VH-VL binders against q86l99r1233to1411. Designs and how they scored, part 17

Target 1, 179 residues: q86l99r1233to1411
Amino acid sequence: SNKESLPFRRDVIEKVINHLRENSLDTEGIFRLSGNMESVRGIVKSFAHGEPNLSFEVHNISNALKHYLRSLDPPLIPYEFFLMLLDARKNEDAETIRNIFWKIPSDNRVVLTLLVDLMVKISENSNVNKMNSKNLSIVFGPTILKPRTPTLDRMALMTETQLQCGIIQTFIEDFHYIF
Short names: E, the ipSAE of ESMFold2; O, the ipSAE of ESMFold2 at other seeds; V2, 0.75 times the mean of E and O plus 0.25 times the DockQ between their complexes.

## First folded at step 4 (VH-VL)

Design s11 (framework fv_adalimumab_6cr1; at its last look DockQ between E and O 0.81; V2 from the best seeds 0.00; counts 0 for: pae E 5.8 > 2)
Fold by ESMFold2, look of step 6:
Structure s11 (fold): chain C 179 residues (1-179), chain A 122 residues (1-122), chain B 107 residues (1-107)
Amino acid sequence: as target 1 above (179 residues)
Amino acid sequence: EVQLVESGGGLVQPGRSLRLSCAASGFTFEDYAMHWVRQAPGKGLEWVSAISWNSGSIDYADSVEGRFTISRDNAKNSLYLQMNSLRAEDTAVYYCAKDMGEDWYGSGFDYWGQGTLVTVSS
Amino acid sequence: DIQMTQSPSSLSASVGDRVTITCRASQSISSYLAWYQQKPGKAPKLLIYAASSLQSGVPSRFSGSGSGTDFTLTISSLQPEDVATYYCQQYNSYPWTFGQGTKVEIK
């Protein structure tokens, strides 16, 4: 359908993440398995209007959060942090990644902390839900960390995508050091 | 209506290369993992390769690893298979297949293309 | 590699018959199994996913059951349009593998 930028609503995202923290940790394939597309679209619309409707099966809620975050412009991690985070990941430099995280604006930092904490809890229960840190990083890497101007070169795009995923994986695996 | 249309098949000699393309429509291509699956004449189905929605994860069957390269262009709704160092045993109909799960490849294939025939013979 | 073994390799049955096809995995695949129908000259079509979930638009005479290593596809009342080759496929772990197929014909 039509792509549109959605407003960043910290209070909505917090409510949705808290709902998933209470209802998704034992759910097999959370963030991986599909929801009902019509339901997901309606739920995303409710997020954008500031009144999250969470009376749906949990896969619909998790997919709605995922697609809502993909529709943010600017993304959850603002554009100006993209290149410095990729460079820090390329050098395997968790200390620099931590320093960059703490430069992110306060509202974005709070939401990112809650989101990554949810991913940590899901990954700690991966024997049940089948979603480890690598799986979650594939879902969320390019979802929340994007360049302002995407490269047109196929090889560079693949390399950047791997680094984007790697940063999110580092956030999950080194959560207590970084956050 | 979901459609997957393969192209680029043909007759080639062993050791040569072909590039297969798959044009996708009727769904949000950039949200889904994609696969190549092949079927030798008179034989069953063999999975060849998969690529995640963002190209962040890629896997190959052992029989093609090092010779084939999967890629995608989400701006063009297109999936590709570069097939180098072709062998007679690569002769098959090649299908483009959509993973039914979003993002990472690890579910069943809910939509398939019509296939494109690759024949490797001298 | 997880080997998927289908039985039988072929069968002939009358219209209205109950048909069962089995698929056995060489190790547990939980419920990560799909069934496909392929008619001659056509691409495969998804029938069943997650071992027992019916894909949208598939007639209710098709059903799937099983978990772990043993799985069954059932056609409760065979129809002329069900003449095809049927494949199971595991999606538990790399590489993704298919059974060898079961050809279903009408007597």
Scores: ipSAE 0.111, ipTM 0.678, lowest interface PAE 5.8, mean pLDDT 90
Fold by ESMFold2-Fast, scan of step 4:
Structure s11 (fold): chain C 179 residues (1-179), chain A 122 residues (1-122), chain B 107 residues (1-107)
Amino acid sequence: as target 1 above (179 residues)
Amino acid sequence: EVQLVESGGGLVQPGRSLRLSCAASGFTFEDYAMHWVRQAPGKGLEWVSAISWNSGSIDYADSVEGRFTISRDNAKNSLYLQMNSLRAEDTAVYYCAKDMGEDWYGSGFDYWGQGTLVTVSS
Amino acid sequence: DIQMTQSPSSLSASVGDRVTITCRASQSISSYLAWYQQKPGKAPKLLIYAASSLQSGVPSRFSGSGSGTDFTLTISSLQPEDVATYYCQQYNSYPWTFGQGTKVEIK
């Protein structure tokens, strides 16, 4: 929970995303295929200490970023935007999604922009790397956007998860409009 | 020790419903995609349905689309397959299978349950 | 859908023989191919993933090769316990599809 969350380090996330932009766009299954979990844990620990260890194979680094983002509390997209974004996605309201994006705190918004830009570039190379916007949305949807109070209703949870993924897919596909 | 244990199979008449369950243990269930794969008597393997670790992606074989519903309960380490409008051609051993990968499914299936037999016959 | 075709449909070989099974995809699947072993009355067991990666605990006499559309599973020295049906499976694109299987027997 809160006690187990890692500090939000914009500088670290920027370095990791820049490394992946330079080294992962042609990597088959990037963010899809698991790395070695002991290596991933070691890399995530280096993120927490402010000096990311990027000397590892690219799948380990990409999975470390994924796990680091997943551990953030509050999440990359703060809790107060969760229901607003789900509602806008349900109504297919891209203008409202764009307006909400610009209300996100600046450090979070800059990181989200860099992350989505990386996802756009990966999806543009999907012929080679096999990771399209839908694939990336499944990875990142609930990782960076989640409720303060999880629902206990299974059907509602499944519906919410599909909307969370839909929001990330919208970010990727409508990048020029939203960002 | 990783274990997947299927249950809920049996003899059922055409047009009726069954719900299969798969109880998982020995791994972090919430981190992995899960699949249902079936095998008709004396025939080969046929992929039926998949669900990502977070239920954000759900896919079905064309033969079962609209009739079967896959779901999971991560708090209970359980996978389900609700089978409606059953047909004779749905007769098969149904296997619960764990994806090797994390998040978005698409790796091989590293662990399989023992299977549960579903017989659709009058 | 991507069609997976195995050859031969069945084979008989002697203990110690080198056995090869082939799998052909109707379109390129890169290296997204797995091989499974199924013994009578048992669930399938993963042998090889990513076309050539040996699953932990699988004997080194099993190996996989290939990319694109043509793949092979090799058993370098057939043992009695290797009598089984072997299946290839592509996981490059939805829906995932299996080959029809190759039955391996000892003559």
Scores: ipSAE 0.011, ipTM 0.556, lowest interface PAE 9.2, mean pLDDT 87
Fold by ESMFold2 at other seeds, look of step 6:
Structure s11 (fold): chain C 179 residues (1-179), chain A 122 residues (1-122), chain B 107 residues (1-107)
Amino acid sequence: as target 1 above (179 residues)
Amino acid sequence: EVQLVESGGGLVQPGRSLRLSCAASGFTFEDYAMHWVRQAPGKGLEWVSAISWNSGSIDYADSVEGRFTISRDNAKNSLYLQMNSLRAEDTAVYYCAKDMGEDWYGSGFDYWGQGTLVTVSS
Amino acid sequence: DIQMTQSPSSLSASVGDRVTITCRASQSISSYLAWYQQKPGKAPKLLIYAASSLQSGVPSRFSGSGSGTDFTLTISSLQPEDVATYYCQQYNSYPWTFGQGTKVEIK
């Protein structure tokens, strides 16, 4: 994309996640339905500047968080953990996934814990909000877990993407074991 | 301005393969699910396939499952349809369509290309 | 699969007439229904989404209503440029399906 990469701001992400925990669990299509694009862009800018503006309809806030996380470089899960996590997911090895999670730097772990806990709460209320663990994993897989050097091979890219989503789905479904 | 431009259609014999491309511009392609929809000459619309923003989820109509493969290249703003084992009943104009919702396919199609004709005949 | 049945299959009306096209789903699709206009030789164009929401740039003479299984598209005052085939489409569940179309002509 033409988007510039954005800085990681733990305090901003915590505020946004807490806001969404209070305001989004009953919202149909949260993280899937679009917001107002002009508003979303402005909110993302406020996140990047460290002064989050949360006085907007909840879809604008959720979309802003999603797009902010997509713009982080390095991503929320640092690059050096990418291959280890994908290999552990390929082997369906939740114990190894847990061990890798606890090696992630502490600021990233705190934010990741809060984000996945939010996704757990949303998925537990999926009868109302229509967002289950699979849906959330499609949104957040490549959003927070990315390779440093993307593959050019089509077959490898498809497999890689499925594993990225699978890791997030494992985080949600095995939350209490991993986190 | 949102534009979707299909290419790769043509005349092909039954049993052969063809690859369609769709070039996207005027929107952030990597944020949206994409679809293929077809229309046999003089007939109605038939949904063919969908792919999520990150290729993490893919679905096909029963009539094409196992023969067609949807894919996307977000770096090139491009959507593809690989069509194998083509049959006469696959003859149609093939449209590239943008889902109006972000990420997952499950909304209406707010923009369509002008289509590319695929003719399968002996 | 959810079958979408449109009625009528075709109609002819005069400029200024109110026309109504109906679409029935074989199962409840809540409000996950879109209406498209396709003019001869052109690609379809979205008119209505979520059963009743008017797409940007679509004339206000178009409106949609309904939920569950029964849906309508209404043109309050038919214009010459409205000559087209109209399709409903459900997006509640895989596979996404269209009605067979309704051809609208001017007498």
Scores: ipSAE 0.108, ipTM 0.674, lowest interface PAE 5.5, mean pLDDT 90
ESMFold2 (binder alone), look of step 6: mean pLDDT 92; pTM 0.939

Design s12 (framework fv_adalimumab_6cr1)
Fold by ESMFold2-Fast, scan of step 4:
Structure s12 (fold): chain C 179 residues (1-179), chain A 122 residues (1-122), chain B 107 residues (1-107)
Amino acid sequence: as target 1 above (179 residues)
Amino acid sequence: EVQLVESGGGLVQPGRSLRLSCAASGFTFEDYAMHWVRQAPGKGLEWVSAISWNSGSIDYADSVEGRFTISRDNAKNSLYLQMNSLRAEDTAVYYCAKDMGEDSYGSGFDYWGQGTLVTVSS
Amino acid sequence: DIQMTQSPSSLSASVGDRVTITCRASQSISSYLAWYQQKPGKAPKLLIYAASSLQSGVPSRFSGSGSGTDFTLTISSLQPEDVATYYCQQYNSYPWTFGQGTKVEIK
C-alpha cells in the first residue's frame, strides 16, 4: 500500500554500478553492511528521478542499489524465467542456465551482466573485502530473482531461497561460460 | 546497407586446413553476435559456430568441435573460421550470418553473406 | 538436441493459392522460432522471427503462427517469386537447429 515499485532505469543502474566498480572493491562487507537509512532513502529517490546522487559514502550507495533493484517490478530477471532457472539449478545444468540467460530481454541482460561482473570483481578481492561468491549470492539471489506468487510454505520457501542463491553463485563462478 | 562478404573458400585435400574470412559493413559490427552456417550440396542448412559481440561466448556444432575455431576482430569488422582436419563431409557453402538483435546471442539471422564454397576432395 | 521436422518435404500449388508449411519441435521452444526463404543459388533470407513477427521488407502475404512445439508458415496468395525452399529454425536451446526444408513449386 505505502510502497510502490520504481521504474527500471538502465542508465541510472549503469552509472551506479560503474561508480561501485571504481570505489568499492576494497570495502569490507560491501553490500552486506548497512548504510545510514536516511541517506539510502535520499539516494534511491535520486535514482527514481534519473540523476543518481553518488556523493555519499560507499555503503550508502551500495545499499541504495540493493533497495532499488529489490523494488523493481518486474524484477531484474523477469518473472517468466524464475521456475526454469530454479529447475536448471536443481539439475546442476549450467548449459540450460546459460541458454536462459541469453533469452533475458536485452536491457535486463546488459544490466545483469554489469552487476555480475561487479560481483566477480568483488569476489576476486574477497581476501580484503570479505565478500566471496556465496556471500554475494545471499545478498542478490532474493533481490533480482523472485516468483510472481510467493509461497507461504516454509520448507518450499527455504528450498526456493537456496536455489535462488545457487543461481547467482553459478553466475559468479561460471561467469566466463555464461556471459 | 548491411553487407557481409565471405572469402577463403576453395578446393582442399582431406586432413588439411583452410581459413574463411567475412568482411562486414553497414552496421556496428561490435554490437552483434556472428554465426557461421553451412549447406552441403543439395542439402539443408546446418549451424556451425557462433561468437558473441565481445567474444565471451563461443559455441560449435558437435560435428566441428575440436577442429574449427571461430574468432572475430571488431577493430577490422571481420569474422573468421579456422578449419582444421577437414573431411569430405565438410564440403559445403559456408555463410557468414548476423544475429538480428543488438547484444543478442543465437537468435534469428537477419543478414547473410553470399557464401563461399569449400570443397574437400582428393 | 532439439529436432525440427517440417511437413511437407515438398509441395506444388497454383498462383493465388493459400500455402501452409508446418514445423514441429521435439520439445517446447516457446516462441523462439524463425522462418527463412532460400531461392536457388541464393543465400537464405529471414522472413519471420519470434514465431509470428514479420521481418522488415517481407510481403504481408507471409505470416507465422504457433508456440510450444507446433508452428506454421502461411503464404496467403502464392506468387511466382515465392518458389523457394523454406526452413524453420529454433533458437530456444543450444545447439540451434534447422528443419530439413520444404520445397515450394508452382504447378
Scores: ipSAE 0.006, ipTM 0.587, lowest interface PAE 11.1, mean pLDDT 89

Design s13 (framework fv_adalimumab_6cr1)
Fold by ESMFold2-Fast, scan of step 4:
Structure s13 (fold): chain C 179 residues (1-179), chain A 122 residues (1-122), chain B 107 residues (1-107)
Amino acid sequence: as target 1 above (179 residues)
Amino acid sequence: EVQLVESGGGLVQPGRSLRLSCAASGFTFEDYAMHWVRQAPGKGLEWVSAISWNSGSIDYADSVEGRFTISRDNAKNSLYLQMNSLRAEDTAVYYCAKDMGEDVYGSGFDYWGQGTLVTVSS
Amino acid sequence: DIQMTQSPSSLSASVGDRVTITCRASQSISSYLAWYQQKPGKAPKLLIYAASSLQSGVPSRFSGSGSGTDFTLTISSLQPEDVATYYCQQYNSYPWTFGQGTKVEIK
């Protein structure tokens, strides 16, 4: 029931992503398979205090990053970019998506770049880890890109969610064009 | 204690529609992918449909695609299956099942509901 | 679609017996296989996931093995409460598919 908003810490997120890039690329179900809930909560608290505890098993660390990113308000991709990114994806306009990416504030953009680079590397090893670009987009789409006011219509929400996932899938698949 | 409770089953004529519901409790429903699995009387298990945590991914068995629609309401901890153009072959107990993995489906089903019987007969 | 074939379709054994059920996939599924127990009139219960990992709360007499195309569920010492139909399920590739089931009864 506690939907506490945590501060955005670029330094912490960079350390966690670098750790996962070095240690998680061959891990089955990375970001999907559950860690120990108590450990995950403890790690997320360490993120909020500026010194990430990376001594835990990799699923605990990856889930902590995921849930930490979900707790951010505003989200990693600021609210102001939500509708314009969805419209660009709806129109299959990768050039506009690239142009919007470069308007994101520098700290958020650097973190997004590191996160997507990690997702690219994970997806390249999907024969081992079973997390392809579509899987990762479902995990991170609604996590890092969301509206300030969600729609109440169930079918419209489903359509929005698919576009959110589509944006992250575009980031992964067209990484060298966009980033 | 994890619980999944299905409802909405019953006797319907071919060509009609029926909507199944699954009420979830005892876990953070919004964090998990969900499935519908059916079992015809005296037969084995058949996977029907899956939905990711935020409906970003949805898949159907070929036998039901175009006729059935899976959906979820995370605020109500509920999973739904809208079944249109029902056929005699759709007669089965329908189970709501939780994926073991968070967010996107791809694992075994660690918890199942008791099932709800759908009988399609003239 | 990946076809899952179980053997035998049914068996009858005595309490205390070692029971072995096999499951074969029509193509390689690595270790993405689950085993379920279903008692009459009840929902299936997960026993084993990832081919060999025992689900929490399941008795240690149950074990799973195998990889690729050939998998085995073993009950080391059959108990009366183990009378049920057992199903294997692959989750390597959509659509998820189940074996036809193996009915286990006491003599």
Scores: ipSAE 0.556, ipTM 0.850, lowest interface PAE 2.0, mean pLDDT 91

Design s14 (framework fv_adalimumab_6cr1)
Fold by ESMFold2-Fast, scan of step 4:
Structure s14 (fold): chain C 179 residues (1-179), chain A 122 residues (1-122), chain B 107 residues (1-107)
Amino acid sequence: as target 1 above (179 residues)
Amino acid sequence: EVQLVESGGGLVQPGRSLRLSCAASGFTFEDYAMHWVRQAPGKGLEWVSAISWNSGSIDYADSVEGRFTISRDNAKNSLYLQMNSLRAEDTAVYYCAKDMGEDYWGSGFDYWGQGTLVTVSS
Amino acid sequence: DIQMTQSPSSLSASVGDRVTITCRASQSISSYLAWYQQKPGKAPKLLIYAASSLQSGVPSRFSGSGSGTDFTLTISSLQPEDVATYYCQQYNSYPWTFGQGTKVEIK
């Protein structure tokens, strides 16, 4: 609530994801383990200015990407797709999830594709990095997919979170079908 | 710097309820998972419950599931534990603990509060 | 649940001695293990995380090693202020579980 909403920069996100793809696949706890708070804050600001500072240790860069994506308003997956994706996941309907994916605006869709491709590669190395598709879904579900009005009822929020995570897990596991 | 301050402990009879609070400062509370850990007098540590940064993911130890409810208020930097149907074996010092990792998982508990004593006795 | 067993349950050593505490998990936890120090009447303090990473501000005489199921905490030269109970904790999967503790005393 006190955090700044940052501009969506496709080119910056692509550079950051490419850096992580090259440097993080064998890193234990990637996206789970914290970076240095001051470094992460500085890196996120560099993203907003269009010149990502990637000279930091990989956990700082991965957490900066996570926080940057979390700051986006509207989120990476625009608000209008939220309920329809959750409904499709509740019905275990991968075909409908695929159809909705292809309706996402092109810049958002390209970024989502790169992000999920990174998550696929991380999950394929989970024997080394300990981050499987379920682990990654808990990080990215509420980060890139959220309602316009926050859910305040605790039981509803838990159900909602399970479905948000389920969508990202479906993206990872059914990547070649959906993307 | 990082501080966690628990309150709400006390003496209660079996079957009653207590609500514990933990006031956090010195870090971005909304970004981290939070935990309750307890320690019975003269015994070891037992993890009780965890809550993710957005309250969307919650876990409990089997011994307290269905009786205890963890919650947080990110606007107030506060963590809570509602304890219902208390039993003598719930007697312990209850610690508020910060997860080292963000979101849901972590690499252990990097900061702990001083603890608050809960005694369940007739 | 993953069971964590520490050995020994207690030990007495002299100032300057090398002290070794072991922790065994009932199934593989990779390197997702932390060590805590608890002094009487105080909250636990994180010493080691990820089996071997020293927490900032912790004296270099503390070190951790191991992976999978067998882990060790070493104090290379015991000091009077190290008198405490030491706990290992796995955070590979919920529920997170602790060892029963090892009490370290000075002779």
Scores: ipSAE 0.380, ipTM 0.763, lowest interface PAE 3.1, mean pLDDT 90

Design s15 (framework fv_adalimumab_6cr1)
Fold by ESMFold2-Fast, scan of step 4:
Structure s15 (fold): chain C 179 residues (1-179), chain A 122 residues (1-122), chain B 107 residues (1-107)
Amino acid sequence: as target 1 above (179 residues)
Amino acid sequence: EVQLVESGGGLVQPGRSLRLSCAASGFTFEDYAMHWVRQAPGKGLEWVSAISWNSGSIDYADSVEGRFTISRDNAKNSLYLQMNSLRAEDTAVYYCAKDMGEDYFGSGFDYWGQGTLVTVSS
Amino acid sequence: DIQMTQSPSSLSASVGDRVTITCRASQSISSYLAWYQQKPGKAPKLLIYAASSLQSGVPSRFSGSGSGTDFTLTISSLQPEDVATYYCQQYNSYPWTFGQGTKVEIK
């Protein structure tokens, strides 16, 4: 379980993303198909320790990265950028999204760039791996971009979640403009 | 063990509404996409609707779009189907089903509930 | 929508027989196909996913094969508990669609 807050380790995340870039672009259902839960849990612990264990099958490694990112507090995109990014997406304002991206702290921004570049490459192979930009946005939207205080209103939550996913989809589709 | 328990079915008049619930246990509900699948008496299976782990992606079969609304409450480990403007052809056993894949729907259904019967009749 | 057609619609065989059920997709679905078993009055149970991968806990007498448009479910030695309706399902494209089912009975 990734319910406990884990430290942000830029060096670990970079190594894991580089491994997935080399080994996962043609993998069906990457980030979506389940790994072995005990293996995933062990890999996540290795990330927190600073020594990523990458000897496992690719679905275990990709799920470990996903769940590790979900456990980060603050999230990969810091809380202060949440409302402004959602407002920019609601207005379909890619220029404002780009301007906000460049205000993100450098360690977070570098990791976000590597993660989105990986998502771009995965989406380019979606005919093989079946993970297009929309699919990846559903996985990573609320994973890396979330409010400090979640809403309890069901309809508002659904609308908010769609905007969170929309931001990541914009990052993937407009990568060369934003990043 | 994984369990999915549907409730809320019954006899209802055409044009009225019903809300189905599915209570999930034995897995991390919030990590998986969920589906509703129905089966008319003596007929085959028909996919009805799907919802991603975070409600960010929702899809419906053409036959129910605009009338049915799928939703989930991850804090309560529950899946719902709000069925409005019911028609005789909506008569079926409704199953909730877990997607085999995490987060986004796109795989087979590895676990199914027992089903709840909805009969739409005058 | 992708149409899934099963053949035969029903069959009757003896215990110990090799049973073959086919499923045809109206367009290529690669290997994105699942097979389900539904016994009378019960919910469906997943047997095979990704066209040929056996679900945990399913007896080894069940196997799946095929890719593209033509798929086969095989029961190598039919048992009394295998009396059921079998459904194929494509999950390559929305909406997800099922075959019409194949009823397997023992003579």
Scores: ipSAE 0.343, ipTM 0.769, lowest interface PAE 3.6, mean pLDDT 90

Design s16 (framework fv_adalimumab_6cr1)
Fold by ESMFold2-Fast, scan of step 4:
Structure s16 (fold): chain C 179 residues (1-179), chain A 122 residues (1-122), chain B 107 residues (1-107)
Amino acid sequence: as target 1 above (179 residues)
Amino acid sequence: EVQLVESGGGLVQPGRSLRLSCAASGFTFEDYAMHWVRQAPGKGLEWVSAISWNSGSIDYADSVEGRFTISRDNAKNSLYLQMNSLRAEDTAVYYCAKDYGEDYYGSGFDYWGQGTLVTVSS
Amino acid sequence: DIQMTQSPSSLSASVGDRVTITCRASQSISSYLAWYQQKPGKAPKLLIYAASSLQSGVPSRFSGSGSGTDFTLTISSLQPEDVATYYCQQYNSYPWTFGQGTKVEIK
């Protein structure tokens, strides 16, 4: 619901990502397997108070971060970068993607860097956790990168979604170049 | 609580098309990957297609690749299977199934619809 | 593709008997295996995931074991309502594949 949307809170997100970095790299299906929904709702609610409750099992915490990021408006990657990132991905232009990344506001950029670094580490352990760069890109593509006005045409939406996921996959796979 | 209701099955001639629908309720549809699984009369289960929560990832069984198209409409809590160039061997009960995991498919199927029969004959 | 082979193809047992069904993968699937129960005229129902994790709401008489290539579904005390066909399914690698099914009947 709109009533459950939370404002961007850098410190909350950093604490949650740091917790997951320490506790989730070997967790099967991290971000994909759901925790207890009542616990997840409670954790997300704790974000509103600026002190995330991290005493729950890792699936509850990762799911809470994912849904919190999905609720952000504006999204983690601000709306003004949406079309230019999709165009750069369509042209397979990693240099332009890198240049756009460095124009993102500093708080958003720091959070994005921490999130992608976590995704890189998870992907490196995909033999254990089964979450490779493609899987993570599907989870986070439209979660952190979306248009201000929703796309109404179904075919156009599918093409758009592929490019959104492609951007996050590029962030993971070309991390050393971009970040 | 969770319900998946398939529709659109029926008798169809070889070479024609049919569109199946699955109406979901009782869970947050947009958060889960969805599947189509079929079962020919008197036979076992065969996975047909999967789609991620956002349509960013889609996969098909080799037997249907190029002929079937999976799609979803999250605003309507609906899953679809467009079946083109139908063959006699496509005759089966088609089940809509929910992946156990969120977002990306890769787990078992924790909920199934009742199925809809597609008969390709004559 | 990973081939899944179940044994036996069918069995008949008495109420209260211990029933064992096996499933073999043509290559290692770690623990990425699910078991389903399908009663006549009904959709399949998930019993076990990750080879040994019992799905909520499933009776404790059902259990799963195994890893790698060899897996077992056990019904510790067969009940009349357990008459069904049982399927194993690997979800380690695309495409996902099912065993051919094991039909369980009461004598």
Scores: ipSAE 0.385, ipTM 0.798, lowest interface PAE 3.5, mean pLDDT 90

